VH-VL binders against Type III pantothenate kinase (coaX). Designs and how they scored, part 9

Target 1, 235 residues: Type III pantothenate kinase (coaX), of Pseudoalteromonas translucida (q3ijv0)
Amino acid sequence: MKLLIDVGNTSLKAKLWQNEQVQACDLNNLPWHAITHVIYACVGRSELLNAILAQAAFNSISCFEAKVTKTLGGLTCAYEHFNNLGIDRWLALIASFTLYPNKACIVVDAGTATTIDVLNCDGQHLGGWILPGLDLMTRSLTQNTQRVFDDENTPFTNQLGINTPNGLKNGALVATIGAINQAKPYLNDKNTQIIFAGGYGSLLQQQFKESIFDPMLVIKGLNYWYELDENSNKL

## First folded at step 21 (VH-VL)

Design u1 (from s1 with light chain S95T)
Fold by ESMFold2, last read:
Structure u1 (fold): chain C 235 residues (1-235), chain A 120 residues (1-120), chain B 111 residues (1-111)
Amino acid sequence: as target 1 above (235 residues)
Amino acid sequence: QVQLVQSGAEVKKPGASVKVSCKASGYTFRTYAMNWVRQAPGQGLKWMGGIIPIFGTAYYADAFKGRVTMTRDTSISTAYMELSRLRSDDTAVYYCARGYYDRGFYFDYWGQGTTVTVSS
Amino acid sequence: DIVMTQSPDSLAVSLGERATINCRASQSVSYRKNSYMHWYQQKPGQPPKLLIYAASNLESGVPDRFSGSGSGTDFTLTISSLQAEDVAVYYCQQTHSTPWTFGQGTKVEIK
């Protein structure tokens, strides 16, 4: 069993990997007797990670940090300065590349920010965009204008707004949908798989026919990174 | 600025116990392991065990199991090592050391050491 | 238990010359790209001080005349140009498997 740890800007997500499936775990009662190694990625910093890695060490269990590389297997990063790409975006690309081989993908992670990354069918990452996430879009207006306000009960929809909370929420969603649609021409006539992750991933997925929502995309990417990393496979 | 300050020297008789303290400052005490290492006169370093303060569970080297207890008080950022049923060959300098993991687990900061002398 | 054996036990080197210390583990202390082996310096009356972690990574504040190399069972600490302040005992340590163990130490002196 593998312990997979994704350290984000706000929180730490830890899951167990067994039998090609992601399983929940309790950080205060990890099954160290069954864990063979720890694989982790850091977008942010977490003091709790220090404690978990120490616990692994006391149990003689090796830990491996995922890093962005220019290439991994047949996947190629678009960034010339590849270490500037967020590791969470790279892991999402790795997962998409692995789960949908030989397909072009638009990979959308709808968290605090919304990231959109384009992957062609040959495994080449073509680049992407970073947008404010849906909540950040709405908060930026309510905090920086006097007449724009939000009602915490108003949902995001793709309709024209007929009151201020409608206009605010629906405008954020429509802008995000528009950005995703603008990614499609970079893949020409290829059959494109759109893959959504993150807290608003389900909402966005509902706006696109034949798209996939995978809330564990980054965690799956972390496992696939480990399996594909040539340096981690030595010994 | 990480600092580990240990309690003062101790002189003990065989059969007694000693409790050494290690007060940490300059970092988040709860989330870094604290290890204990001893050094007998004219000899090398020997790992005794360690504790991860947030979890409270201690891990002991077999050579010291049954005689050593490692604890902590997170409210004052202090780790403790107690060694019981002291023998003359327990005469040593005892160090606390902070553990850190980066491509391996290593001891990046050490206390000044506490000399424990066991004699009749 | 993994036994860490240093060579030599004592080393006298002229000021400005190279000092080389070897450390051998009784079994591999590497897994994939990681080597769970570290070097410490201890001057008289002082606690140990970390020099090199994970075989080859220089700790911050340590002069670049110190370097580490090796993998598996065989590791080397090199001081490229010995200075007076480098007179100390040097220890290797494995953290691959508990109990974590240190080498017996190598005393470095000026010839």
Scores: ipSAE 0.785, ipTM 0.929, lowest interface PAE 0.7, mean pLDDT 92
Fold by OpenDDE, last read:
Structure u1 (fold): chain C 235 residues (1-235), chain A 120 residues (1-120), chain B 111 residues (1-111)
Amino acid sequence: as target 1 above (235 residues)
Amino acid sequence: QVQLVQSGAEVKKPGASVKVSCKASGYTFRTYAMNWVRQAPGQGLKWMGGIIPIFGTAYYADAFKGRVTMTRDTSISTAYMELSRLRSDDTAVYYCARGYYDRGFYFDYWGQGTTVTVSS
Amino acid sequence: DIVMTQSPDSLAVSLGERATINCRASQSVSYRKNSYMHWYQQKPGQPPKLLIYAASNLESGVPDRFSGSGSGTDFTLTISSLQAEDVAVYYCQQTHSTPWTFGQGTKVEIK
């Protein structure tokens, strides 16, 4: 069993990996006797991570921090300065590469920011975009305009707005959808898998046929990173 | 600035107990392990154990199990090490040390040490 | 327990010269890319001070004349140019497996 930890900007997420599945865990009661490795990534900072890693150490468990590299197995990063790519994006790519072999992928992580990354069938990351997340899009207008107002009860829908709140939210949604669609010409459409993650991943996924939503995509990426890293070091 | 300030020197008789304190400041006390290392006069360093304050879980070296108790008071950022059934060979300087993990677990900050003398 | 053995026990080096201390573990203290070996400096009447962590990483504030290398069972601490303030006892430590253990120490003196 592996302990997988994703340290975000606002929160720490920890999961157990066993039998090729992600399992929930309680940080206050981790099964250290069954844990063989800790794999973690840091987009943000967390003091709690220190305590967890200390526990691992006291239990003689090795911990590995996932980092972005130019290459990882058959995967190649598009960034010249690969260190500038967010580890969360890299992990999502790793997961996509592993879960959908020989398929081109459009990987969308929709949270505070919406990231879109393009992966061809050969494992080449082609690049991507960073957009304001849906909430940031709507808030930016309501905070900076006198006439635009929002309603918390107004849903995001792919329809024309017939009032200001509806126009605001739907505008954000269709803009995001448009951005995702702009990625398609870079790939062969016949063999492209669109993968969604993040808080708004499910919402966006509904707009794309034959797409998938995986809320654990980044977490899974940690495991797959470890596996690919291990194999790379054996060579 | 990270600081670990330990309690003063102790003189004890054989069979007695000693409790050493380590007050931490300059960092989040709860989330860093506190370790205890002793050094007999003219000798090397020996790890006794450690505690993770936020969880309250202590880990002891076998050599000290049954005689050592590590505790913490998070409200005052203080760690404690109590050693019971003292013997003459327990005479040593006792250090608290903060544990940190980066590609391995190590002690990055140390207290000034507490001299414990056990004599009849 | 993992036994850490340093060599030599004492070392006299002239000012400005290189000092080399070796540490051998009774079993490997590395796993994959991680080496759970650390080096400390202790001056008389003072607590130990961290110099090198994870075999080769220089602790912040430590002069760059200090360096560490090695993997598996054999590790080395090097002082490229010995300074007067470097007179101390140096310890290696493994944190691969509990209990954490230290080497016996190497006393570095000026020749």
Scores: ipSAE 0.910, ipTM 0.975, lowest interface PAE 0.4, mean pLDDT 96
Fold by ESMFold2, last read:
Structure u1 (fold): chain C 235 residues (1-235), chain A 120 residues (1-120), chain B 111 residues (1-111)
Amino acid sequence: as target 1 above (235 residues)
Amino acid sequence: QVQLVQSGAEVKKPGASVKVSCKASGYTFRTYAMNWVRQAPGQGLKWMGGIIPIFGTAYYADAFKGRVTMTRDTSISTAYMELSRLRSDDTAVYYCARGYYDRGFYFDYWGQGTTVTVSS
Amino acid sequence: DIVMTQSPDSLAVSLGERATINCRASQSVSYRKNSYMHWYQQKPGQPPKLLIYAASNLESGVPDRFSGSGSGTDFTLTISSLQAEDVAVYYCQQTHSTPWTFGQGTKVEIK
């Protein structure tokens, strides 16, 4: 099995990969006897990662850091300076490309930021957008204006707001929906798959018929990155 | 500034034990592995084992298993290596070294060394 | 155990000239694009000091005259222009498989 580690700015997520499935694991009791490889990605820095990689080394287990490249297999990155693309966006594209072959994809990761990336059916990443995430949108107004306030119990909906918390939360959601809809014209493709990940991915998915929510999209991308990279760079 | 400061030289008789300390500063002690390497007079370097402080897990080279114990005290950022049933061929300089992983696992900082002399 | 064999055991090089040290592993210490082999310098009376990690990556603060190359079983450390302060014993080390092992060392002297 593989150990898959996604290091974000505030947390570290670790999962096991076996039988084409993601499984939970306990970082304080990793099954090193069964682990063959460690695959990881870092948006931030984690000192806990240092300790886990050391455990791997003491067990003679190779570790591989996922990196953005201009191409990987049939997938091509749109960025001229591909190193500037976040590794989590690249991994989400890899997963989408692998899981939905021959489909154009709009890939939406709804976390601290909301990222929207457009992938055509030939594996060409056309680019994308970075928006403030839903919480950041609402906080930017409550923290920087005097009259806008929030109620923690007010839901995000797509309706016109009839009080300040409604206006704030629903405005953030509607703006995000609008941005996603604006990605569709870049694909003259009747067979487009919209894929949502991240903490607000389920909420956004509910606004789009025939879309997919995959909370493990980036983790799956780590595994597929390794498999594609292994085949192209095998010594 | 990463610094590893080891305990002073020791003279021991065969059959005794020695415990060498390695005090770390300038980095987060608990999340970096600490390794022990020895160098007999006029000879090369030999890895003895290491410990990962946050987990408390120690790993030993087969040649030293049964005689070596590696421990740590995270409250004072100190790693320890204890070698028991000493023999004259255990006379060596003992180093602690911090381990780091980047495309491989290597020892990026070393202590000053502790000379252990075993003689009758 | 993976045996790391350095050659030569001792090397005398004129000041300002090129020094070359070879390290051969008894089996591959590379996997995919990673080479689990590192170089250390040990000056008289001092602990070892990391020079190069993962075959070819120069450690911070190490002069540019040091470089490393190779993969699989065969690796090379090069000092492009030997300086007086480079007189030392140089060790290669593999960390592909435990127990981690060092080469026997190469003593570099000024001719």
Scores: ipSAE 0.789, ipTM 0.932, lowest interface PAE 0.7, mean pLDDT 92
Fold by ESMFold2, look of step 21:
Structure u1 (fold): chain C 235 residues (1-235), chain A 120 residues (1-120), chain B 111 residues (1-111)
Amino acid sequence: as target 1 above (235 residues)
Amino acid sequence: QVQLVQSGAEVKKPGASVKVSCKASGYTFRTYAMNWVRQAPGQGLKWMGGIIPIFGTAYYADAFKGRVTMTRDTSISTAYMELSRLRSDDTAVYYCARGYYDRGFYFDYWGQGTTVTVSS
Amino acid sequence: DIVMTQSPDSLAVSLGERATINCRASQSVSYRKNSYMHWYQQKPGQPPKLLIYAASNLESGVPDRFSGSGSGTDFTLTISSLQAEDVAVYYCQQTHSTPWTFGQGTKVEIK
């Protein structure tokens, strides 16, 4: 099995990969006897990652860091300076490309930021947008204006707000939905899949019929990155 | 800034034990592996084992298993290596070395060494 | 255990000339694009000092006259223009499989 590690801006996520499935793991009791490789991606720094990679080394297990490249298999990155694309966005694109072959994809990762990336059916990443995440949108107003307020009990809905917390929360959601809808004209393929990940991915998915929520999208992208990168090295 | 300061030289009789300390400073001790390497007089380098302080697990080279114990005290950022049932061929300089992983696991900072002399 | 064999055991090189040290592993210490092989310098009375990690990456603060190359079982450390301060013993090390092992060392002297 593989150990897949995604080091984000605020946390480290680790999962096991076996039989094409993601499994939970305990970082204090990793099954090194069964792990064959460690695959990881770093958006930020994590000293805990140092310890895990050392543990892998003591068990004679190779570790590989995923990097953005201009191309990988049939997938092409839109950015001229491809290293400027966040690795988590690249991994989400890799997973979408692999899981939904021959489909155009709109890939939405709804975390601290909301990212929207557009992938055509030929494997060409067309680019994307970075938005403030839903919480950051609301916080920016409550922290920087008077009389705009919120509480933790007001949900995000797509309705017109009839009080200040509703206006704030629902406005953030509606703006995000609008941005996702604005991505659709960039694709002229009727077979488009919208894929949501991240903490608010389920909420956003509910706003789009026939869309998919995959909370493990980036982790799956790590595994597919490794498989595609390995095949490139064999040629 | 990173420093590894080891305990002083030791003279021992065969059959005794020695415990060498390695005090770390200038980095987060608990998340970097600490390795132990020895060098007999006029000889090359031999890895003995290492410990990852946050997990507390130690890994030993087979040549030293049963005679070596590696521990740490995270409250004082100190690693320890204890070698028991000393023989004259254990006479060597013993180094601690910090391990770091980047496309491989390598020893980027070393202590000054501790000379252990085992004489009958 | 993976045996690391250096050649030569010693060499004498004129100031400003190229010095080349070879390291051969008894089995591959590479996997995909990663080579788990590193070079250390040890001057008399000092601990080892990291020069090159992962076959070809120069450690911070190491002069660029040092370079490393190779993959699989064969690796080379090159000093492009030997300086007096480069008189030392040089060690290769594999970290592909435990126990991690060092080469026997190569002593570099001024001719």
Scores: ipSAE 0.810, ipTM 0.937, lowest interface PAE 0.7, mean pLDDT 92

